# Designs tried in a protein design chat: VH-VL binders against Regulator of nonsense transcripts UPF2 (UPF2). Part 26

Target 1, 187 residues: Regulator of nonsense transcripts UPF2 (UPF2), of Arabidopsis thaliana (Mouse-ear cress) (f4iux6r469to655)
Amino acid sequence: RLLQRLPGCVSRDLIDQLTVEYCYLNSKTNRKKLVKALFNVPRTSLELLAYYSRMVATLASCMKDIPSMLVQMLEDEFNSLVHKKDQMNIETKIRNIRFIGELCKFKIVPAGLVFSCLKACLDEFTHHNIDVACNLLETCGRFLYRSPETTLRMTNMLDILMRLKNVKNLDPRQSTLVENAYYLCKP
Short names: E, the ipSAE of ESMFold2; O, the ipSAE of OpenDDE; V2, 0.75 times the mean of E and O plus 0.25 times the DockQ between their complexes.

## First folded at step 20 (VH-VL; framework fv_mosunetuzumab)

Design g25 (from f1 with heavy chain K59R Y107S, light chain R60K; at its last look DockQ between E and O 0.63; V2 from the best seeds 0.00; counts 0 for: pae E 4.0 > 2)
Fold by ESMFold2, look of step 20:
Order: sequence, then structure tokens, then C-alpha cells
Structure g25 (fold): chain C 187 residues (1-187), chain A 118 residues (1-118), chain B 112 residues (1-112)
Amino acid sequence: as target 1 above (187 residues)
Amino acid sequence: EVQLVQSGAEVKKPGASVKVSCKASGYTFRDYYIHWVRQAPGQGLEWIGWINPWSGYTRYNEKFKGRATLTADTSTSTAYLELSSLRSEDTAVYYCARDEWLGYFDSWGQGTLVTVSS
Amino acid sequence: DIVMTQSPDSLAVSLGERATINCKSSQSVLYSSNNKNYLAWYQQKPGQPPKLLIYWASTKESGVPDRFSGSGSGTDFTLTISSLQAEDVAVYYCQQYYSYYTFGQGTKVEIK
């Protein structure tokens, strides 16, 4: 019953209240159900991802299997979709990558996974991969750029991104999307 | 402590295929490209291609496109080069090399001699 | 393809003296937006794989002796060994990574 409240947690207070209430239901079965509910966030409700990530971060100290299961599911989803071209998958790819990015800001997803996802998108600079890379950068790019341990790697990735934009003939929407993502990270 | 250990020397006849392995250790395998570079006896270095071991994406030198196949197995931290339709001019030492996605190669395998002769 | 041309093909230098190796690219490897030259230098001793010495034209790899230095920009680059040691006898290669990956033909350095 508590899991049906997840889509309604549109504020910090609401997700924190649900998180506290969920702590009293701590069993292995309930933790698996929570992870599945978090993973299946509606594609139309991307604003929930920061709140879901906050819940995961709060629970991580005492329920270590929650973050580990969720991160593995997101990584598996990225890899299953990264080569797919059909338009119905772009919304799922965006949900996936924004969730990864939010979890990175909460220190749940390691930066290495974010760089792997970003580099894969730059390796094959396809129509979908450009949108995915830019959404990832919009979500956590500045965070990684401003973090001392990741600044150099992020700077190098941004240089690659801009060089690819300059040598590929992107349509105006994607060209603007790349520029906006770049300067958001490195103003 | 970073090591790239390659499979042993091969002798092949023209028209055959060869598969060279490169076992990585001492670092996070998925965070680096693996490049393949060859060197004919007494000659310089020639880039063949790279693989991103995590995503499976590859890039090939056009000269080798259609003959070279790069693969990787992240569970064993091993990269592979398969070169088909071998010719005598393919006789060379084949190196794998590591790249942190920037384009220069900071670690190299010991090399694998592939000899193509009748 | 960007063609990399080294000069000389071979040189002999007395121990303790300066060795200078030149590398020229057929087109610029400088990306002016980040001011980086996409050029690396490698050392290869007989029977061994290449070893990275320098990247970004002038940045030394960790563990590379101070006597090695790289310079140049755009299309013209230089590797300098300020005081040649016995262990520096090798073939040296430049490599561009601006567009794909190509190597110079190599410069053999020997002791006189």
C-alpha cells in the first residue's frame, strides 16, 4: 500500500515521510518490491527521480541491497537499450539516464558508471545517443565538473562532445541541445 | 601493476583466420578502450581499431574494415582481435594497448607474432 | 589520413649529449578551442612494445625521466633528450590522435 504513494511524492517532505514509514516495513521481500517500484517510475514523471534518489540515499546506510539492486537494474537497462534505434525507446532511455544521473549526485551511482554511459554515447554519436548524453550532462554534468576527483575526466568528455558536434552535421535542435549541455557544465 | 598479457605466437596459412587474446589486469577493464596496433618485421606501427569493452562499440581503420573483428568479454577482462582472409603481408607483431578514451596509449601488451606463410 | 613524418630516420649521439627528433603532421593536430595538440611520443626498445613518453605534445607521462621533453604546435613537433643515456637507445615514434590514429615512421637513436 505504501508503494502506491510513490508517484504522489512530489516534494521533499512527502518522500521523506514515505521513507520513514517504509523503514518500519523492512524485510527482504519489501526491499525487492520497493526497488521494483522505484525502477518502474512512469516515463512521464521524470520530476520524481530526484525524490526517488533521495529515498534511496536515505535508506542506503541500513538497507544496502536497495541501492545495489537498483543500480544494477539501471545499468542492465542502459546496455539493453543503447543500440536500439526505434522511437518508442527514447523516452525509456531518457528516464534511465536521468535516474542514473540523479543517483550519482546522491553518491549512489559511482561516477565511473556515468562516464561509461557518457562515453558509449560519444563512441557512436547517433540521434538517440546525443539526446541521452545531453540529458545525462544536464542532470549531473556540473556536479562532476565541480568535483575535484572527476573534473579532469569531465573536462575531457566535454572536449570530445564539442569536437563531435563541430565535425558532425547536427540538426538545429540537437546542436542547441549539445551547446546548452556543454555550457551548463562549464560556464 | 597494470598488465596486458597476450596469447602466444601463431603460424597460419594464407586465407586462414587468427584470433589473438589480450587479458587485462590491475585496473577497471570497462573504463578504457583496448586498441590493436600491428608492426610488420622491421617496420613501423599501424593502428587496426579500438573497442569500448563496456558498451561493445568498435572503430576500425578502413584498411581492415571487413577483415578485422574486435570483441571483449568483461567477465574475464579479455579483449580479442580476429583477422580473417590472412595474407603474407599480415605477418606482424600484433599489440593490444590501453587508452583512457583520450587517444594515446598508456599501456601495451607484450605483442603476439602472427606469421602467415605456406 | 593525417600523415606523420619524422626526421631524421636515424641518428647517432654521444652519451651525455642532446638528441633531437622532429615530427611533422600533414595537417594541424591543434584543436584551437582547447589549445591542445593531439600528439604523443613513444619509445620502443628491441623486442619490446612501445612505451608512452609524452602526450598533449609536451606533457610527460608519470615515471618518464626529466631529460625527455616535447615541444611544438600545430604541425611541427620535437622530442628532445637533453642528456642521452645508454638506456635511451631505441626507436622513437610520434603519433597523432586528432583524427584516427597514425604514427610516424620512427627515428632510431644510437650511441656514437
Scores: ipSAE 0.336, ipTM 0.778, lowest interface PAE 4.0, mean pLDDT 91
Fold by OpenDDE, look of step 20:
Structure g25 (fold): chain C 187 residues (1-187), chain A 118 residues (1-118), chain B 112 residues (1-112)
Amino acid sequence: as target 1 above (187 residues)
Amino acid sequence: EVQLVQSGAEVKKPGASVKVSCKASGYTFRDYYIHWVRQAPGQGLEWIGWINPWSGYTRYNEKFKGRATLTADTSTSTAYLELSSLRSEDTAVYYCARDEWLGYFDSWGQGTLVTVSS
Amino acid sequence: DIVMTQSPDSLAVSLGERATINCKSSQSVLYSSNNKNYLAWYQQKPGQPPKLLIYWASTKESGVPDRFSGSGSGTDFTLTISSLQAEDVAVYYCQQYYSYYTFGQGTKVEIK
């Protein structure tokens, strides 16, 4: 089946080709299956998230329910995970937040959701939330910083992030992560 | 226009509880923190705590931990402050205030006078 | 906790004259990495809630008259009203938002 090829789409050309082929299989049922397949990307295949996001963005023009369904699923997942502190969930959290970030770069995920996720991480700026926040910033922070519509908001958030880093007296590893994320966004 | 409209004045006995509401309008409620600040008569401003309406996460001034409870209802865009075990020293005007990113407060409610007297 | 101390407690200034309010923090509210001061000024008129005037120590909020200005860095800050107007009669508060939130005790500005 066409969806079985998704894990093999490790280039723009491959995902674009798959996207074109998928357009000929347009049905509500197939759209649901696609969204499920995209959502269930393996936690060890984070490199696919950018390509999957590209596919979603491409299909968004003709299949409006695909992005809405996927974004809802990701938001729900984020909300369910944000309070979990088990180490086993960190990979899932990272996959989730990076997917949200990649979709934001295609304007599928609204900037508001990204900032909400970031705030949630900043509410309790410890352990997993630091990792999640940094991964989010690494994924789409520069994009938002460079966007005229969100540059001020991102600047403010980054300033708060750095303040928290200092006030919380983070360990060297976490401090370095935060600093790297900051400078990736604001070179 | 951004508006924070608070509930009316309250008169309570010592030991009672009070719940003050703050209804937000003119902006996306979930996108901003709500702070609570009180001001005793003729005195300065004292920060009580904040809530993130989206996450439900709260942070309190240590002085009020255990007595103050902040909640938010996103469906009604309303934030609440509940203060229990009231004392005469709790007599004050209580303000809700909006904050986008844990910084300065750019909008304030009109205030709610809470009087605690025997 | 960061303690904010304002001076003076009250100030009487003639109309058209300069009013200067000082605010000191018990520790620096300047973050060296971004060179920003986490300091705000508020104006509170009788019977009204506080109104934001200045943030980041020197940035004016939209709609604030030009006669208001904030300066300072680290632990010492100043709010200046270059030419006091009748409508400026109020209590002014400094606030740090570097570590949690604390306010100065306020400075009452009156017309002489």
Scores: ipSAE 0.744, ipTM 0.906, lowest interface PAE 0.8, mean pLDDT 95
ESMFold2 (binder alone), look of step 20: mean pLDDT 94; pTM 0.958

Design g26 (from f1 with heavy chain W54Y Y107S; at its last look DockQ between E and O 0.62; V2 from the best seeds 0.00; counts 0 for: pae E 4.3 > 2, grease 19 > 18.9)
Fold by OpenDDE, look of step 20:
Structure g26 (fold): chain C 187 residues (1-187), chain A 118 residues (1-118), chain B 112 residues (1-112)
Amino acid sequence: as target 1 above (187 residues)
Amino acid sequence: EVQLVQSGAEVKKPGASVKVSCKASGYTFRDYYIHWVRQAPGQGLEWIGWINPYSGYTKYNEKFKGRATLTADTSTSTAYLELSSLRSEDTAVYYCARDEWLGYFDSWGQGTLVTVSS
Amino acid sequence: DIVMTQSPDSLAVSLGERATINCKSSQSVLYSSNNKNYLAWYQQKPGQPPKLLIYWASTRESGVPDRFSGSGSGTDFTLTISSLQAEDVAVYYCQQYYSYYTFGQGTKVEIK
């Protein structure tokens, strides 16, 4: 019943309230159910990812297995999707990478994983991977750029991204996406 | 300390294959690209290709496509270069090198001499 | 492919004197959008692998002495050793990483 409220948590207050209520239902089984529910967020509800990430971050202090399980699932999904060229999966890819990015802002996902994902996109910097990379940068790129511990890494990453944009002679749409992502990270 | 330790010298006949290893230590192996560069005796440096140990994706110099195979084993933090159909012109010191962002190479292996002679 | 050409092929310089190595690229390795030159310099001593000296055309790698400096932009680059030391005897290579990876043919620096 409580998990059915997740899609309705469209504010910080609502997700915080739900998080508090969830704390009283602490069991291993319930934690697994929560992680599954969070992981299965609708592809059309990307606005929920930030709130879901907040919930995970809040619960991380008392329920350590929740973030670990979710991050593992997201990483596994990413690895599965990155090699798929099916256009039908673009929404799933975007949801996945945005969720990873949102969790990174709460320090649930380590920066290293984000950079690994970015590099994976750069390996084949075409079509879907460009969209995925740009979505990831739009989600957490500025966060990483502004962090002293990751600013150099992000700077280098962005420089390589711009190189690839030029060398690959991207179409105007993709070029614009990359440019926007770059300047969003590095104003 | 970052270290790339390569396998020992190899002597091969023309037409044979050679596999050179590069064991990485002192850093997270999956976080850096591994490049391979060769240097013929008394000559300059020639880029062969790179591998992303995380994704397994590889990129090759067109000159070596179909003949060079790059692999990486994350469990042992070891990268491999296999070069087939060896020719006398393949005689060179082969280097592995670390690269974080598909840019400059900040660390190098000690090199592996591969001699191809009849 | 971007071709890198160094000059001279060999250079003999007296101890304490300035050594200058030039590198030209067949195409610009400067990206105008971020104003960065995708160029590196390496030092290779006999029997050793190359060692990174300079990246982004002018940034010194950690641990590299101040006497080494990189300059230039676009297609013309220069590595300068302000005061040549005995330990600087080596072959120096420029490298572009703008489009794939290519190296200059190398410049041998010796003591005069």
Scores: ipSAE 0.633, ipTM 0.883, lowest interface PAE 0.9, mean pLDDT 94
Fold by ESMFold2, look of step 20:
Structure g26 (fold): chain C 187 residues (1-187), chain A 118 residues (1-118), chain B 112 residues (1-112)
Amino acid sequence: as target 1 above (187 residues)
Amino acid sequence: EVQLVQSGAEVKKPGASVKVSCKASGYTFRDYYIHWVRQAPGQGLEWIGWINPYSGYTKYNEKFKGRATLTADTSTSTAYLELSSLRSEDTAVYYCARDEWLGYFDSWGQGTLVTVSS
Amino acid sequence: DIVMTQSPDSLAVSLGERATINCKSSQSVLYSSNNKNYLAWYQQKPGQPPKLLIYWASTRESGVPDRFSGSGSGTDFTLTISSLQAEDVAVYYCQQYYSYYTFGQGTKVEIK
């Protein structure tokens, strides 16, 4: 019942309130149920990802298996989808990568995983991988660019992104998406 | 210390296949491309292809497309080059090299001599 | 494909003297948006694999002596060894990484 309130947590105060209430349900079975509910966030409700990530970050110090399990499920999902070209998968790919990016900003997903995902998309910079890369950058690119530990690596990735845009024959939508992502990271 | 240790020399007949291994140590294997480059006796360097060990994506020099296959095993930190339908012109030292995703090769294996002769 | 041409094919230089190796690409390897030249230099001593010396045309790899320097832009590049030492006897290769990966034919440096 408590998990039924997750989709309604559309503010910081609402997710914080639910997080406090959830602390009273600390069992292995309940933690697995929470992770499943967070992972199954509706693809139409991407605004929830930041709030879900905030909940995970709050619980991480006390319930280490919650972030561990969620991150593993998201990485497994990324790898299962990255080579798939079916249009039916684009919304799931976008949810997946934005969740990874949000968790990175809360320091739950390590930057290394974000760079691995981004690099995979740049390795075959066509089709869905363009949209996925740009969505990842829009979500956490500026965060990584502004962080001293990751500035150089992010700068190099952005240079590769723009070189690929100039070499590939991208349609106007994708070309604009790449430019917007680039300048959002590096204004 | 970064090390790339390759398998030993091979002697093959024309038409056969060869598989060269490259064992990486001293760094996070999944974070770097592995490239393969060959050098025929007394000749220069020729790029064969790369693999991203994390994603499994590959790229090949078109000269070798259809004959070269690059694979990686993250559990053993080992990359492989398989070259099929060998001919005498494939006699060369085959190197693996790593790349931080920028296109230049900051560490090289010791090389593996592959000799193709009747 | 970007063709890399080195000159000379071979040179002999007295110990302590300056060695100059030229590399020309068939098209520009400068990406104007980031102002970087996608060019590297490698040293290959007899019986050894290549070793990275220079990347981005002029940036020395860690542990490479300061007598090695790279210069140039666009299509014309130079590797300079300011004071040749005995251990510098090798074949030197330039490599572009702007579009795929191609190497120059090599320049053999020997002591005169």
Scores: ipSAE 0.317, ipTM 0.771, lowest interface PAE 4.3, mean pLDDT 91
ESMFold2 (binder alone), look of step 20: mean pLDDT 95; pTM 0.958

## First folded at step 22 (VH-VL; framework fv_mosunetuzumab)

Design k1 (from g24 with light chain N34Y Y100T; at its last look DockQ between E and O 0.77; V2 from the best seeds 0.00; counts 0 for: pae E 12.1 > 2, grease 20.2 > 18.9)
Fold by OpenDDE, look of step 22:
Structure k1 (fold): chain C 187 residues (1-187), chain A 118 residues (1-118), chain B 112 residues (1-112)
Amino acid sequence: as target 1 above (187 residues)
Amino acid sequence: EVQLVQSGAEVKKPGASVKVSCKASGYTFRDYYIHWVRQAPGQGLEWIGWINPWSGWTKYNEKFKGRATLTADTSTSTAYLELSSLRSEDTAVYYCARDEWLGYFDSWGQGTLVTVSS
Amino acid sequence: DIVMTQSPDSLAVSLGERATINCKSSQSVLYSSYNKNYLAWYQQKPGQPPKLLIYWASTKESGVPDRFSGSGSGTDFTLTISSLQAEDVAVYYCQQYYSTYTFGQGTKVEIK
């Protein structure tokens, strides 16, 4: 089956080829299956997220329901996880937020959603939320910072991030993580 | 036009609870924090807490923890402050205020007078 | 908690004259890396909610008259009304939002 090839798409060429082949199998049912397959990317295969996002972006022009369904699923997942403090969910949270970030770079996820997610993490700036926030910034922070329409908002968010780092007196590991994320956004 | 419209004045007895509402309009409700601040008669301003309407996260002044509850309904763009175990010292005008970045408050409700008397 | 202290408690100034209100924080509200002071000024008239005048210590909110200005850094801040007008009669509050939120006790500005 075509969807079984998704985990093997570890390059732009492979994902593009798969995308083209998929276009010939266009049906509502197949679109749902694709979205489900993309959403269920293994937590240990974060490298695939950029390619999956590329596929979604490519298909968005002719299959508008694919990005909308996927984004909704990711947002719902984020909302379901944001208040969970169980460390067992950290990999799922990281996969979720990185996927959101990668899709944002393709303008599939609106910047507003990214900022909302970031705010949520900063609201309770402890434990895994620090990791989630930093992963989000590492994924799409620079992109948003360099965009004229979002540079101010990202600047403000980064200010908040660094202020929180200082005010909360983070341990050296967390402090370093935050600083690295910050400088990835602002060269 | 950004507007925060609060519910009307309340009179309560000691030990009772009060719930004040703040209806927001003119902007995207989920994108801004809602703060609550109170002001006793002839006194200064005291911060109670904030809520992120989208995430549901809240932060409280330690003084009010366990007694104040902040909630928000995104479907109606309304924020709520519930204060329990009311005391005479809780007599004050309660304000809701908008904040985008956990900073300054750029918009305020008109205030709700809560009077606690036996 | 960061304590905000204003001075004076009350101020009477003649129309057209300068009004100066000071605000001191118990701790610095300056984030040095960005050179931003997490300090705001509000104006409150009788029977009304506070109104934002200044944020980041010196940035005026939209619609605020030019006669209002904020200055200072670290722990010492000043709100200045260069030429007091009748409509400026109010209580003014400073606020820090560096760590949680606290207000000064307020300064009542009246016409002499």
Scores: ipSAE 0.556, ipTM 0.859, lowest interface PAE 1.1, mean pLDDT 94
Fold by ESMFold2, look of step 22:
Structure k1 (fold): chain C 187 residues (1-187), chain A 118 residues (1-118), chain B 112 residues (1-112)
Amino acid sequence: as target 1 above (187 residues)
Amino acid sequence: EVQLVQSGAEVKKPGASVKVSCKASGYTFRDYYIHWVRQAPGQGLEWIGWINPWSGWTKYNEKFKGRATLTADTSTSTAYLELSSLRSEDTAVYYCARDEWLGYFDSWGQGTLVTVSS
Amino acid sequence: DIVMTQSPDSLAVSLGERATINCKSSQSVLYSSYNKNYLAWYQQKPGQPPKLLIYWASTKESGVPDRFSGSGSGTDFTLTISSLQAEDVAVYYCQQYYSTYTFGQGTKVEIK
């Protein structure tokens, strides 16, 4: 089936071709299947997230339920996982937040949701939430920093991030993550 | 127009509990923290804690941990402070205040006087 | 906790004259890498909630008159009212938000 080709779309051209072919199969049940396939992207294949986000953006003008369903599923997943400490869940959390960040760059996820997720991580700046916040910033932080409508809010969030680094006793790995994320956004 | 409208004055006996509400309007409730700050008559300001209405997470001044409970209802855009085991030194005006987690409070409720007397 | 100490406790100033309020923190509230001081000033008139005047030590909140300014860095901060008006009679509080949230004890400003 067409959806089984998703993991193989490792280039812009491949995802674009699949997107065109998918348009000929447009039905409500097929759209639900596509959303589930996109959501279940392998945790080991994070490079696919930009291409999946590109497909969603291409389909968004014609099939408004695709982005809305996917974004809702990602937000629900973020909320369900945000307090879990298990090592398996860190990889799922990273997949989740990077997908949200990629969709933000394609204007599918509103910046408000990104800021809400970031605030949640900064509110409880411990354990996995440090990694999640840094991954979100590495994915879309520079985009939001350079966008006029979000520059001030992103600047404020980056200031909070560095304040938290200085008042929390982070281990060297996490301190490096925070600095890398900060300087990637605001060189 | 940002507004934080608090519930009315309360008179309580020692040992009772009080629950103060703070209804927000004019902005996206989930995007801002709600802080609670109290002011005893003729005295300064004392921070109680905050809640993130989106996540439900809270942080408390250690002085109040165990007695204060902060909650929020996003469907009604309302934050709540519940303070238990009241004593006379809890007599104060209780304020809610809005914060974009930067630590300063850009909008305040009108205050709720809680009086604890026998 | 970072203790915030204001001076003076009260201040009487003639209309049109300069009022100066000092605030000292027990620890630095400056994050030097970004040159940001986590310090705010509030005005509280009788029977009213506090109102934000200044944040980041020197940034004026929208709608605050030009006569108000904030200055200082690290541990020493100043709120200045360049030309005191009748409506400026209030208690003024500094607040740090570097680590938790603590307020100075307040400075009452009155007209002489």
Scores: ipSAE 0.006, ipTM 0.537, lowest interface PAE 12.1, mean pLDDT 87
ESMFold2 (binder alone), look of step 22: mean pLDDT 94; pTM 0.955

Design k2 (from g24 with light chain S33F Y100T; at its last look DockQ between E and O 0.72; V2 from the best seeds 0.00; counts 0 for: pae E 4.0 > 2, grease 19.2 > 18.9)
Fold by ESMFold2, look of step 22:
Structure k2 (fold): chain C 187 residues (1-187), chain A 118 residues (1-118), chain B 112 residues (1-112)
Amino acid sequence: as target 1 above (187 residues)
Amino acid sequence: EVQLVQSGAEVKKPGASVKVSCKASGYTFRDYYIHWVRQAPGQGLEWIGWINPWSGWTKYNEKFKGRATLTADTSTSTAYLELSSLRSEDTAVYYCARDEWLGYFDSWGQGTLVTVSS
Amino acid sequence: DIVMTQSPDSLAVSLGERATINCKSSQSVLYSFNNKNYLAWYQQKPGQPPKLLIYWASTKESGVPDRFSGSGSGTDFTLTISSLQAEDVAVYYCQQYYSTYTFGQGTKVEIK
């Protein structure tokens, strides 16, 4: 019932309204259902990720198992996919990493997880990992660059990124994607 | 305090394998590469490879490809080097070293002497 | 691979005198984008593992005495010990991290 409205929450006001209504359904079974609905966000509806992340952040103070469960599921998904090359997985990888990035901006995902994901992509900087790294940077790179606690580490990661671009044979699309991601972080 | 504590010295015969451990403490294990570097008696330093302990990605010096295997266990914060098909020229002290992904090694283990003799 | 060549192989210096160790790379380790030299120096005392002294060619690691300094750029680098002390007896290695990881052959520093 309430969960069927999640895909329709295309504004701050809509997700906030649903979040308030959901507070009246605070049982362990309902919390698990919510987490699964959030995790299963349609791969074609990436615009929802910020609103879903906002809902999680709002509920986090009172329903601490919601963020912990969701973050664990996203980390498990990243690890299950990072070595896979099948083209059918690229949309799921992009959804996964953008959700991690959005949750980082709401301080639900710790920056350490974001850096671990980014570093894993940079360690084998080819194929899908290039696209995943760039999508992560586009989502939360500027946030981490501007945050005093993470500025140095983000700067180091961006140095690695640009060195890899220089020494790798990237196709023009990926080369442009890397440059765009870099300048979004350090305008 | 950052520490890298390695397993004890080993004596092996040619053709055998050796597995050296490196137990890390005092820092977040997943945030750093672990490199392996060896030093034959009275000789210089030779890089073997690195592992990212969180992702499992590895890279090897071409000289050791096929013989060296790097692994890590994040639950115990321990990295491992396994070197197979040992030869007398593999006699060396084997070091693990920590790298904050920048390329230089800011902490080193105490070293593990591996002696290969018939 | 980038070959790192140190000179001299061995150096004897009187206490309090200046010791100079040179390191040459077979190709530039300067990355023009960030203007950094991917070059480090290590000290290895007898019976001990190497210890990081300098990174980015000239940046001293925390706790390294002021008498140690690094200089140079591109392909030619220098480690200087301005006033040699007894505890500085060691072998010194340069290392590049621009492309993979290679070390110089080492320079043994002794007291005359």
Scores: ipSAE 0.316, ipTM 0.764, lowest interface PAE 4.0, mean pLDDT 91
Fold by OpenDDE, look of step 22:
Structure k2 (fold): chain C 187 residues (1-187), chain A 118 residues (1-118), chain B 112 residues (1-112)
Amino acid sequence: as target 1 above (187 residues)
Amino acid sequence: EVQLVQSGAEVKKPGASVKVSCKASGYTFRDYYIHWVRQAPGQGLEWIGWINPWSGWTKYNEKFKGRATLTADTSTSTAYLELSSLRSEDTAVYYCARDEWLGYFDSWGQGTLVTVSS
Amino acid sequence: DIVMTQSPDSLAVSLGERATINCKSSQSVLYSFNNKNYLAWYQQKPGQPPKLLIYWASTKESGVPDRFSGSGSGTDFTLTISSLQAEDVAVYYCQQYYSTYTFGQGTKVEIK
């Protein structure tokens, strides 16, 4: 089956080839299956997220429901996880937020959603939310910072992040993580 | 035009609760924090807390923790402050204010006078 | 909590003259990493809510007249009205948003 090849798409060429082949199998049912398959990317395969996002972006021009469905699923997942404090959910949260970030770089996820997610993490700036925020910034922070339409918002958010780092008196590991995220956004 | 329109004046007895509303318009409600600030007659400004309407996260001034409850309804773009166990000292004008990123307050409601008297 | 103290409590200034309001924080509201002061100024006229004038200690909000300016860093800040106008009669508040939110006690500006 075509979708079984998704985990093996570890290059741009492979994902592009798969995308082309998928176009010949266009049906509503197949689109739903694709979205589900993309959404269920293994938590240990974060490297695939960029390629999956590329596929979604490519298909977005002719299959508008694919990005909308996927983004909705990711947003819903984020909302379901944002208040959970269990350590067991960290990998899922990281996968979720990185996927959102990768899709943002292709303008599939609107910047507003990214900022909303970031704010949610900053609202309770502890434990896994710090990790989530930093992963989000690592994924798409620089992209948003360099965009004229979002540079101011990103700048402001980074300033808040730094303030929180200082005010919350983070441990050395978390402090370093936050600082690295900051410099990734603002080299 | 950004507008925050608050509910009307309230008169309450000590021990009662009051719920003040703040209806937002002219912007995307979920994208901004709503803060609540009060001002006793002839006095300064006192921060009560904030809510993120999208995430539902809240932060309270320790002074009001357990007594103040902030909520938001995204469907109606309305934020609420509920203050319980009212005291005479709670007599004040209560303001809602908009904040984009936990910084300064760029827009304010007109205020709601809450009078607590026996 | 960071305590904000303004001086003076009240100020009477002639029309066209300079008005200066000071604000002192009990702790620095400057973050050295980004060199930003988490300090705002508000204007409140009678019967009205506060209005934002200045943020980041020195950046003017859109629509604020040029006669208003903010300066200072760390723990000491100043709001200056270069030429007081009749419509400037109000109470002015400084606010820190570095750690939670606290306001100065306010400075009443009147015309002599």
Scores: ipSAE 0.838, ipTM 0.933, lowest interface PAE 0.6, mean pLDDT 95
ESMFold2 (binder alone), look of step 22: mean pLDDT 94; pTM 0.955

